# VHH binders against Imidazoleglycerol-phosphate dehydratase (hisB): the designs that were tried, part 4

Target 1, 187 residues: Imidazoleglycerol-phosphate dehydratase (hisB), of Pyrobaculum calidifontis (a3msg0)
Amino acid sequence: MSYRRETRETLVVVELVPGAVAQVETPIPFLTHMVETFLFYAGLGGRVYAEEKRRLDDGHHVIEDVAIALGRALDQLIGDRSAVARYGWAAVPMDDAFALAAVDLGGRPYWVVKAKLPNVAIGGYPLPMFPHWVRSLASEARATIHIYARGRDPHHKVEAAHKALGLALRAAVSPASGVQSTKGVLK
Short names: E, the ipSAE of ESMFold2; O, the ipSAE of OpenDDE; V2, 0.75 times the mean of E and O plus 0.25 times the DockQ between their complexes.

## First folded at step 2 (VHH)

Design c12 (framework vhh_8cml_1)
Fold by ESMFold2-Fast, scan of step 2:
Structure c12 (fold): chain B 187 residues (1-187), chain A 125 residues (1-125)
Amino acid sequence: as target 1 above (187 residues)
Amino acid sequence: EVQLVESGGGLVQPGGSLRLSCAASGRTFSDYAMGWFRQAPGQEREFVALISYSGGSTDYSDSAKGRFTISRDNAKNTVYLQMNSLKPEDTGVYFCAARGYFDEYLGSWDSYDYWGQGTQVTVSS
């Protein structure tokens, strides 16, 4: 399935395929790598393409629009929420950094991000945009997302957070295990 | 780390105004979103106002909207709360608090990393 979002500022196309390799192309190098990381750990591939159509900004339009398109594509991919495990979490170390993510696909959009990020940019990505990226993803995917990250290096914190979020989502979208997981099975 | 010191509290009559200041010392103040909270006698701490790291975004509790204005001066490492049309129900200890801008748990006092000791505001004749 695919989702296309076009505005005056950006064009974003997302096609998510479970188990496939992801091809990600955005004008912001660190955003490209973080989306690649998220999808890889989520067990999702396909295509994410984003371009800027208008004046260069601090990247906020592209970052927000990629998150919105991904969230919408995830909502479509999840489909009937009674058929998935719903809850997932993961704890991921990366050198000095540690991230914990927990996800509830119950249809309730909420977010908590605690990462203590400085006001710097990495590879064209202003780190202040990371919680906004999570907010947009959670809102459009209709998910509750909690992320906690600590560490000295903010690059490691953000990267560990994307890995943890990917793994948590992978667990949450999996079929509930065993006989009791099938929708319509009487117990 | 950031250390916060509030000032500007005091006794004021209903309908009066006060300006609270919160001076920050320690690490980079401009990396933090800043909030004001208050606690009335016998009640839990409640949210009053929030300002983003850049000053470009603000949020207020329903009781503060239209009466209070939060602002910041990053060059002076200070955040302000201008309180107008004060009411007796505004009485309480006012705390400033700092959180990483990029933490998104808006309005909850437990999401803030650093707290001042508070300044007393009393609205009474």
Scores: ipSAE 0.000, ipTM 0.157, lowest interface PAE 12.0, mean pLDDT 83

Design c13 (framework vhh_8cml_1; at its last look DockQ between E and O 0.13; V2 from the best seeds 0.00; counts 0 for: pae E 11.3 > 2, placed apart)
Fold by ESMFold2-Fast, scan of step 2:
Structure c13 (fold): chain B 187 residues (1-187), chain A 125 residues (1-125)
Amino acid sequence: as target 1 above (187 residues)
Amino acid sequence: EVQLVESGGGLVQPGGSLRLSCAASGFTFDDYAMGWFRQAPGQEREFVALISWNSGSIDYSDSAKGRFTISRDNAKNTVYLQMNSLKPEDTGVYFCAAQGYDWEDYFSTGEYDYWGQGTQVTVSS
């Protein structure tokens, strides 16, 4: 599935193909690396392209718009939510760092990110933008996402979080093998 | 055994320069962010400079910006602080420190796991 988002500030094009290799290009090196990591662990490939039409901020618009476009493409890819497993989670270590992610594709957008993120930028990515990236992704994918991450190295901490989120999403989108809700949604 | 050993301190005149070194051993240096702090007589330790494990993130206190340069050599397990245009207000004991686990405020001394013993810098005339 594909999605194109064009605003006064950015242009983002996302095409998601299960099992393919991801080609990611953004003006922010660490964002490119994190999106590649997320997609790889999610079992998704295709293309993610982003550009800034105006350089007005420290990448705040492009970081958010990439998450929005990814979320919309995921929503389209998932399609029938009764056909997927719905729930997924993963715990991922990365040297000193540890991340836990859990996803519910039930159609209700919500997000929780519990991670101590220093006010520092890695590869052009202000780390305080990571919770905003998760928020935009969760909102547009119509998913509940919980992420807990800790570590000594902020790079490892954020990267472990993206790996965990990818693996959790991969499990959540797998084909359904039973009743995913017993409290009133499914009969 | 973890050790951080500072060197390069001394007495200089205003406008002079000093290069501080901090040799690290006993831990995986490449996994740690390294900071420099200083303490003037009768004052608390204050942040001076920070460098991430791969030199991709560097920050300075407002008083250090434009005058001091932090760098590291991971092959030598050493972090450096080049201090130029020194002022009497820069006088103090300079400490090397290794970043604490699960931190978010690198200005806080409590966020650092390992500390050196310090090296005295005196700017006087």
Scores: ipSAE 0.083, ipTM 0.472, lowest interface PAE 3.6, mean pLDDT 89
Fold by OpenDDE, look of step 3:
Structure c13 (fold): chain B 187 residues (1-187), chain A 125 residues (1-125)
Amino acid sequence: as target 1 above (187 residues)
Amino acid sequence: EVQLVESGGGLVQPGGSLRLSCAASGFTFDDYAMGWFRQAPGQEREFVALISWNSGSIDYSDSAKGRFTISRDNAKNTVYLQMNSLKPEDTGVYFCAAQGYDWEDYFSTGEYDYWGQGTQVTVSS
């Protein structure tokens, strides 16, 4: 599935292909790495391209718009959610860090991110933007996302979280028989 | 039913002291970190102090450091805030809060599982 988002600030193109290799290009190195990591563990490949048309901030719009585009592409990929497991979770250690992620593809957007992150940037990525990234992704993917991460190293925490999220999503999109709802329908 | 009941607030002069208490019930107190927050009129709620379940970890806001002391008595299901050298800018409603997660992951978010109703602290000459 493919999605294109263009604003005055950014251009983002996302093409998701299950089982393929991901090619990710963004102007923020750590964002690029995190998206690569997320998609890899999600079992998704394809292309993610982002450019900053106007540099007005510290990468805020690029990060958010990439999340939005990814979310929309995921929503399209998942479709009516009649043949997926719906739920997924994963716990990932990375040295000192530990992250737990859970996903519900039930059609209701919601997010929870519990991670102590300092107000610094890693590879051009302001760490406080991580919850915003998750929020945007959850909203546009129409998914409930919970992320809990702890550790001493912020890099490890954020990366572990992306790994866990990817694995959780991978489980959630796994094939299943019938709509996974007692109501018989999902949004 | 979960309850957090603050007490000990009141009116004091600048330089004075107050000791706030928060009595907890309805949940396993020993599993929770406890914190104090405050909210001045027209301002957002702000973090004051936090203490882990076994008092092994404690944190204070910059404003509270050196003047306030957080402590807890798990046998009494109570958390305390000793406030010394009070200033007019310390005026506000002080809230007790509880969280069941490791507080190091949460202390800056202000997200807690349970909140008290608050107790008024007024520092004025």
Scores: ipSAE 0.014, ipTM 0.351, lowest interface PAE 7.5, mean pLDDT 90
Fold by ESMFold2, look of step 3:
Structure c13 (fold): chain B 187 residues (1-187), chain A 125 residues (1-125)
Amino acid sequence: as target 1 above (187 residues)
Amino acid sequence: EVQLVESGGGLVQPGGSLRLSCAASGFTFDDYAMGWFRQAPGQEREFVALISWNSGSIDYSDSAKGRFTISRDNAKNTVYLQMNSLKPEDTGVYFCAAQGYDWEDYFSTGEYDYWGQGTQVTVSS
């Protein structure tokens, strides 16, 4: 499944292939690392490419636009929501950090991020943008996402959260063939 | 024995500057976030500033933003608070504190493991 998003500020191309290796390129090193991590744990590969056409806002548009494009590509990939497990969750430690993610693919978008994050940037990524990244992903994927993260090191907290979200999504999209007969059979 | 020892307090005129230091011992300083709190007479301790173990995360209270700078030197097990443009409202006892976990309420005194005894800062004519 593929999606192209172009604005005055950015170009983003997303191609998602279940079970493949992800090739991620963005102008923000930490965003690249976080998207690679998310996709790896979600069991998704293919390509995520992003570029900035104008550098006016410290990467805010790129971070959000990548989440939007990923969310739309995920929505397309998931397809019929009646054929998946719908709920998924994971808890992931990373050194001092612990993250919990829960995903509901029921179609109503919502987001909750409970993580204290400082107003600093890591690898070109302003950390306060992480909740906005989650919001944009949840909105476009039509999913409810809850993330809880604790720890001292904000890099570890955000990375553990991406790992947890990937694993949670992987579980949520698993086929639910046990209930397919009641949904796909006419009487 | 854990010790946090503040120094650098004193009397200063409005608009002046002070540099507070907090020397730490008896725990693994590099694993802890360090904070500064202050207490005016008859009031509870209030959050002033926080710095993470590697200086990568820093936060300030609204009253401290733009005037105070927190820093740390892990080789010396010391945290600092540079206080500029001091006002009479900044008068109080300043405490350093160590937090071993990233609690949701790092502005709350109950989330800190270790406390110093405090150093007096007085801003007056």
Scores: ipSAE 0.000, ipTM 0.175, lowest interface PAE 11.3, mean pLDDT 86
ESMFold2 (binder alone), look of step 3: mean pLDDT 83; pTM 0.837

Design c14 (framework vhh_8cml_1)
Fold by ESMFold2-Fast, scan of step 2:
Structure c14 (fold): chain B 187 residues (1-187), chain A 128 residues (1-128)
Amino acid sequence: as target 1 above (187 residues)
Amino acid sequence: EVQLVESGGGLVQPGGSLRLSCAASGFTFSSYAMGWFRQAPGQEREFVALISSYGGSTDYSDSAKGRFTISRDNAKNTVYLQMNSLKPEDTGVYFCAKDSYYEDFGYWGSTESSFDYWGQGTQVTVSS
């Protein structure tokens, strides 16, 4: 499934293909690697392309817009929510860091990120933008996402979080073995 | 050389409004994003709002969305924060900050890495 997002500041194109290799291009090196990581562990490939149309001073528009486009492409890929497992979670260690992610694809957008990130940038990515990235992804994918991450090294913390989220999503989109919702309807 | 000077703080009742201003000098104002942060008594400094270099994009904390509006006037080298529907929880010192744009960096290890220059702050007090 594919989605194109164009604003005054950015252009983002996402094409998601289950089981394929991901080709990710963004102007922010750490964002590129984190999106590659997320997709790899989610079992998704295809293409993610982002560019800046105008000079931006902080990079946050690209970070948010990539999350929005990914979320919309995921929403399209999921399709019939009664046909998937709906719930998924994963716990991932990375040296000093540990991340737990849990996902509900029930059609309700909500997000919680507890990661204690310092106000520093890694490879052009201001780490305080990570919770905003999750918020945008959850909102557009119509998913509830909870992430808890701890660790001394913020690089390991954010990377572990992306791996955990990928694995959780992979479990949540797996084929259903019957009716999952006690409400009887999944939108 | 770089200076950021805040003004417009004061005492207001709950539900009131204030407009903060930040006058910038010593750099090419139209080339940098500008932000507002606040620090309440006994609490950590927190993000409030951000505006891109030409004003085309803004971002807000969850507590500021729908109540606060950030704007800028590049001809006057000034960034503003219009605060409406003020609550006691909005009490704090409000700081103007210049973004650094992460162009030229690695891992800085500093809490100020996203914003490289800060004003001295202006006090906002919301009480009856």
Scores: ipSAE 0.000, ipTM 0.098, lowest interface PAE 19.5, mean pLDDT 83

Design c15 (framework vhh_8cml_1)
Fold by ESMFold2-Fast, scan of step 2:
Structure c15 (fold): chain B 187 residues (1-187), chain A 126 residues (1-126)
Amino acid sequence: as target 1 above (187 residues)
Amino acid sequence: EVQLVESGGGLVQPGGSLRLSCAASGFTFSYYAMGWFRQAPGQEREFVALISGSGGSTDYSDSAKGRFTISRDNAKNTVYLQMNSLKPEDTGVYFCAARYTVYTESGYSTIDYDYWGQGTQVTVSS
């Protein structure tokens, strides 16, 4: 699905197409790479475009706004939550790094990110923003997301986390075939 | 896969007319606003015209107003640009673009569009 978000600081346009190749363009190289990685492993393509009208911070507005727009587009794409598997998880190794992600598309926004990240920037991306990126994505997609990642190389750690999240989402959006929710209504 | 295929470009004399067509496939055409953009050599792509998914709303650049008409046939998944009173300044590659109309009615910037055609050359010269 398509979503456009415009604020005083940024413009973000997202369209998600299952099975397509993703074209991602943002002013932050590592954010571009991580979004490409997430979408590839999620089996989603289309377009993600972001621009900064004015940079008044370390990029936190554009990082957050990309997550918000992606989350909104995912919420639209998921549609009828009773028709999908709902739960997904994946464990991904990347050299010294290991990440585990689990997703519940039940309509309840919640997030947990356990990853010891140094206060440094990679490719214009302040690593302390990663938990905030997950929070915004989870809130707007109306999903519960848990991520646990360990490793020495922070680049590998964050990249493994995005791969794991992508794979977990891919599983969660697959057609329903297993255990259904015991609640009468899914959001 | 989504495809937009333009046709109808060519060489024409000043004051002449051309009709461009853009055939769309791979998406629900009526849910998408359609736009035409053009690019002259060495320049950025600029907005020419847009039409809403239903065809109920159209808008044009200042240079196109009164000379160009955008229209669409949702049954045929096609958008058209009728260009009259062509000028040498209209020379360029014309691109068809599609934008899913969910949250915004902008569509005046290249950023607003999700899918793009390969373009068709329009040359206006004597």
Scores: ipSAE 0.000, ipTM 0.085, lowest interface PAE 21.1, mean pLDDT 84

Design c16 (framework vhh_8cml_1)
Fold by ESMFold2-Fast, scan of step 2:
Structure c16 (fold): chain B 187 residues (1-187), chain A 126 residues (1-126)
Amino acid sequence: as target 1 above (187 residues)
Amino acid sequence: EVQLVESGGGLVQPGGSLRLSCAASGFTFSDYWMGWFRQAPGQEREFVALISTSGGSTDYSDSAKGRFTISRDNAKNTVYLQMNSLKPEDTGVYFCAADYTIEYDTYGLSRSYDYWGQGTQVTVSS
C-alpha cells in the first residue's frame, strides 16, 4: 500500500516495505538523512518522496507533512495491533551523544522529547522542529513515543535519537503472542 | 472552577503594538505550559507562542518570531503576549491555552490542550 498526502504546500508519498532498502527524497538534506536513518534502523524500506509546491517557510510544512505521512503509513502497516509486540525501546550511543527511545503502539498518541536543542538549522532543518516531527509521527501512528537524548553535538544528538527510535519501533512491530490491553484503541 | 481569561485585545493601526494578558485560576498555574493561539476569519486555529512552566524556554511560530514575545508571572498566575509591528494579517481572536507537563524541557505540544480561554479580539486596521 502506498500513502499519499497532498496539500497546497506539499506533496508526500510513502510506501513502506519491511526488509527493503529505503529510497528517501526530500528538499531538506538533514531531513532526508534522518528519515533514511530512522527507516534503516526500523528495518523498513521502500519509498519516501516529498516536494514543496510553495516555499513559504523554513521547511516547517514539509518536515511536519513527512512525519504525518510516515505516521499514517506506519498505522496502515501495523494493521492489527494485537498481532505485534507493541512495546519497544533502544539505547544508542553516537560519539558524545546518547539517546533512549521507548514506543508503545497501543493506539494512544502521546510524545515526550527531552533533547536540549539549540535554535540552529542543520542541512536546512531547524532543530526546534525535531520535537514537532516526533509529535506528528506519534499522533498519526497512534503511538506513545518517549525520546531522551544527551550530548554536546546537536547533530549527533538528533541522529542518535532517530537511530534509537528506529530500533524501538523495530522491536514494537515484531510479531507477538500478544496479550491485549483494553485501555487503548487496539486493532 | 478552572478559568483562563484573556484581555488586552482591541483595534490598532498597522505597525502598532498590543499586550495581551491571560489570567488563570482554579489550577496550579506553575505546573502548566502556557501557549497562545489565534484564529482569523475563515481560517483554522494556529499556534503563535509557547512558554515552559518556569519561563526558561519559549517557542514561536515563524510569523511571530522577532515581533512577539511571550512571558509569564507565576506569582500573578498570568501569561502575556507582547505583540509589536502588527500587520493586518495578525487580525483574529487570540486564545491562551494551558497544557500540563512536569518537565521544563518536555515538549507536551498536543492539539488538545487541557484548558482554553474564551479569546480576545485583535483587529489591525486603519
Scores: ipSAE 0.000, ipTM 0.117, lowest interface PAE 13.1, mean pLDDT 84

Design d01 (framework vhh_7d4b_2)
Fold by ESMFold2-Fast, scan of step 2:
Structure d01 (fold): chain B 187 residues (1-187), chain A 125 residues (1-125)
Amino acid sequence: as target 1 above (187 residues)
Amino acid sequence: QVQLVESGGGVVQPGRSLRLSCAASGFTFSSYAMGWYRQAPGKQRELVASISGSGGSTNYADSVKGRFTISRDNSKNTMYLQMNSLKPEDTAVYYCARDEYDFWSGYYTEAFDIWGQGTQVTVSS
């Protein structure tokens, strides 16, 4: 599904296509990498484009606006919530780091992020913005999201968290009942 | 205080080139998507080309695609339209506009905040 968000500070456009490769372009390298990672593990591709109309030193507007646009595109993509599994979770290790994510697509926005993050920036992304990114995503996707992450390397913690969230979402959007595919037998 | 000033128009023969410039003042130029519009006598205004605030996205009317190139220099608060292989049908007054870019349709929203005075382009043999 397609969603466009334009403010005085940013322009963000999102098109989500299940099973496709993601093309992500933002002014913040680590945000680009994390959104790509999230979408890949969620089984979603398509396009995420973000640009700044005004210079932002800390990237707060772009990070938040990308999460908002992604959340709204996800809400549109999910559609009828009675048709999906609704619940999903995943535990992901990444070297020293470990992340657990759980998602409920029941239409209630809520978020919990338990991750000890230092006041540093990685690739232009202030790490204290990660909980805010999850909050905005959860709010606009109308989902309850719980993330717990631990580890020594903050890069690994945040990346493991995005992988876990992606996998949890993938499980949550799966059909309520499985369907056998016969297409793979022929090709 | 807010102004858009077009220049570079003129009279040329078919097949020739012109470069239009739009100098902006009185606002944060890089914060706005910009476009070139044209209007021929007795016809409606049409979008010719548009460019996002960063310059990362451009869009062109089918009639000019492959012949015209839009660009901007945010350090100079200036937008350009390079017009190649000009045709008599390109004859019009060209306007610089400050507008919002609709990414999904590939066109501006028609919500025009500022219009320039215009510059005449005439292509005749």
Scores: ipSAE 0.000, ipTM 0.078, lowest interface PAE 24.6, mean pLDDT 83

Design d02 (framework vhh_7d4b_2)
Fold by ESMFold2-Fast, scan of step 2:
Structure d02 (fold): chain B 187 residues (1-187), chain A 125 residues (1-125)
Amino acid sequence: as target 1 above (187 residues)
Amino acid sequence: QVQLVESGGGVVQPGRSLRLSCAASGFTFSSYGMGWYRQAPGKQRELVASISSSGSTINYADSVKGRFTISRDNSKNTMYLQMNSLKPEDTAVYYCAKEGYYDILTGYSDYFDYWGQGTQVTVSS
């Protein structure tokens, strides 16, 4: 599935292909790395391209717009919510860091991110933007996303969170093998 | 409560200079990025300049690059915009803006910009 988002500040193109290799290009190195990580662990590939028509912030617009476009592409890819497992979760360690993510693809946009992050930037990515990135993704994917992360190294903490989110999503989009809801309908 | 108070606007002829000031209170100024927005009648707000919390990263809109200089004094909780070689196209209300805060421990994050009430800059002959 593909999605194109163009504003006065950015252009973002997302094409998601299950099982393919991801090609991610953004003007923010750590954002590129985190999106690649998320997609790899989610079992998704294809293309994510972002460019800035102008930069008047610390990358806030492109970080948010990438999350919006990814969420929209995911919503399109998921399609029939009754055909997927719906729920997924994963716990991921990364040295000193530990992240737990849980996802509900039930069509309700909600998010919770609990991670103590310093007000610094890694590879052009202001770390306080990570909860906002999750919010935008959850809103557009129509998913409930919970993330808890702890650790001393903020790079490990954020990276573990993206791996956990990817694995949780991978489980949630897997094919339904039985009755998944109170009304329960098999495909 | 966050307060941003702009000053230094006025009416000038093309080619002249103005210096805008933004006095900030109600938050730890040195911990937040700041910016200057402007809005001309019938147009959306445009971010013209931004400066990181430390002052080390500065960005300008193409329309003002080379003419405007943003700076900050963290000891005085004040941000400045030095506007040189003013053009009629620079006529707008100029707003001081504060970078949003995220409460990551409670899981609530809503990025927002807080703006002051604005100061009018008019460039006319």
Scores: ipSAE 0.000, ipTM 0.137, lowest interface PAE 16.8, mean pLDDT 83

Design d03 (framework vhh_7d4b_2)
Fold by ESMFold2-Fast, scan of step 2:
Structure d03 (fold): chain B 187 residues (1-187), chain A 128 residues (1-128)
Amino acid sequence: as target 1 above (187 residues)
Amino acid sequence: QVQLVESGGGVVQPGRSLRLSCAASGFTFDDYAMGWYRQAPGKQRELVASISWNSGSINYADSVKGRFTISRDNSKNTMYLQMNSLKPEDTAVYYCARGDYVWGSYEYTSSEGYFDYWGQGTQVTVSS
């Protein structure tokens, strides 16, 4: 599945292929690394390309637009939500850091990110943008995402969170083997 | 880049009013809570008022309750502070600040730990 998003500020192209190697290119080094990490642990590859047509902010537009395009591509890839496991979770340690992620692909967008993040940028990525990235991804993928992360090193904290989210998504998209949610609606 | 530009400061006599404006650019304004801080000479910055992304949650410092009104116009990327019944104690530099990002489907008020950008400030002096 592929998705193209073009605005006055950015161009983002996403093509997701299960089991393939990911090729990620964005103008923000830490965003590139985090998207590569997320996809690798999710068992997804293909291409994620982003460019800024002009710099109008601190990278806000491209960070958000990558999450939007990735979420839309995931929604298309998931397809029939009754055919997948729906729920997934993972706990990931990374030195001093620990992250827990849980995902519900029930078609209802919601997000919670519990991580104490300083107001600093790593590799061009302002860390307060991480909850924004999760929100946009959850909204467009039509998923409920919960992330809890703790640790002293903010780089390890955010990276552990992306690994945990990837593994949780991988579990959630696996083929259905039993009864789904009793809530009655999985659109 | 993110820019916050304050205007509307000045010198006024006690009991008068001023309206401060903050013009925001370089980000999606309606995704963020916003706030007004002030700093008097020799003192630390004090949060005066905060407003959630949709104006559903508004908070004021006890010192300004009933006198100041915070508001925002998301269509114009602008936040305001209407200051009535000004006192000499209100003399300070007033700063516009960008606060917390919106969480889920619920309103989220600004957290001090996530005020990440500040304007250059505008001087308000209450004196004859």
Scores: ipSAE 0.000, ipTM 0.122, lowest interface PAE 14.1, mean pLDDT 83

Design d04 (framework vhh_7d4b_2)
Fold by ESMFold2-Fast, scan of step 2:
Order: structure tokens, then C-alpha cells, then sequence
Structure d04 (fold): chain B 187 residues (1-187), chain A 124 residues (1-124)
């Protein structure tokens, strides 16, 4: 499944392929790393490309637009919500950091991110943008996403959160219990 | 009372080296993650490098990997940043930072104790 989003500020192209390797290119190094991490743990690959046509802020537009495009591509990939497990969660340690993520693919967009994040940038990514990234992803994927992260290293906190979110999504998109082919051909 | 004091900044030509120091007081230094951050004029503060309380794990921004080395001496309550092969793009005020650790809260800021900063200028 593929999705293209173009605005006055950015161009984002997302193509998601289950089981493939992800190729991610954005103008923000930490965003590139976090999207790669999220997709790897979600069991998704393909392509994520983003570019800035002009910079009107500190990267806010491209960070949000990547989340929007990913969310829309995920919504398309999920398809029939009655055919998936719907719920998934994961807990991920990363040295001093610990992240818990839970996802409900029931079609209700909502988000909760609880993490102590400094007002600084890592690799061009202002950390206060992480909750906004989750909000945009949840809204466009039509999912409820809860993330709780603890730790002292902010890099580890955000990275652990992306790993946990990826694993939770992977579980949530798995086939629903009791679902069977109407033809009885695929068990 | 937690305090951090940076030193070691200055003006250097491209390709040269500087070593920054951060002297810490008022907390059990070896229990805390520490970080070096920098802020160039008109830009947001960015993480340069971080180090665990034991010194056993370190993390670097891609722009400084292979050039900068973070270290600490817990017996002296001091953290260091060795900056080699300096570039004009490294020009910034450099800050050391840690979490106060006093109260356990789930709010947006993890690094809440900052030093006053030390200026590094790389120019010809």
C-alpha cells in the first residue's frame, strides 16, 4: 500500500510492505532513525521518503507530515478492522529506559504519551514533537495509542517508545482469533 | 542544592581540539546520566553526547561521532567532552545537564538541571 502527501511545506511518500526491509529518507536524522526503528519492530518495510520544500519552522511540519502519511498508509494496509486482533501491547527496556505501548485498532483515534522529555533536539528532532508525532499517527491510522516511558536518557526513552509501539502494532494487526475462510480452503 | 559548572571553552581554528569540563555538586554524581548539549545562535538546544552513571554506555549525535569523546571521573564529580577536528559548524554555547532526581513526575522535561554554558567558537 502506498500514500503520497504533498503540501506547500513538504512532500512525503510512504509505501508499506509487510516483511520487507524499510528504506527511510527524511531531512531529520533522528526522525529517520525512529521511523526505521518503528517499522522494523512492526514487521513492515518498503519506503518512506520526506523532503522539505521550504523550512518555516524547526522541522515541525515534516515531523507531523511523516506521521500523517504513515498513519494513512497504515489505515490502508489494515483494511478490514474486524479481521485483525485489534489489540496489541509491548514493554521494551533499553538500558535505563523502559517503555510500554498499547494499541487499539478499533477505528477510534486517541493518544496518550506520558514521558519526561527535555525541551531539546536530538539529531534535528525537537523532543517535544514526539507526542505530536504520536497524535498525528493515531489520528490518521484511526487508532488509540497509549505510550508510557521512563528513564534518564532521553534518546533511550524515545527509541524504546518507538520499539514498543512497533511491537504493539505488529500484534494488533495479526489475524483475529476464530477468523476463517468462508470457502474453508485456508485454515 | 544541585549545581553544574562548565569550563574549557574558547576560540580555536578549524581542525583543532578543545576539552570541556563539567563540575557537579549537590548530588550523588555516579547515580545520574549526564549529557552535553549545545545551542548555536537562533537554533534550539541539541544533544551532543550522553553518558551513563557508571560510564559504561555513551551516545553521540551523528554530526560528532568519531570526533568527540564523552567521559566522566566519578571520584572528581566531573564530566568531560574531548572535541577533536573542530569545524565552524561546532560553534555554539555548550551546556552540561542532568535530571534533578528529586521528585518522580511524568511531565515533558527529563533534563532539568543545566549549567550556565561555555562558549566554543571555531573560526579562522
Amino acid sequence: as target 1 above (187 residues)
Amino acid sequence: QVQLVESGGGVVQPGRSLRLSCAASGFTFSDYYMGWYRQAPGKQRELVASISGSGGSTNYADSVKGRFTISRDNSKNTMYLQMNSLKPEDTAVYYCATDSGYDFEYYYYGMDVWGQGTQVTVSS
Scores: ipSAE 0.006, ipTM 0.363, lowest interface PAE 9.0, mean pLDDT 84

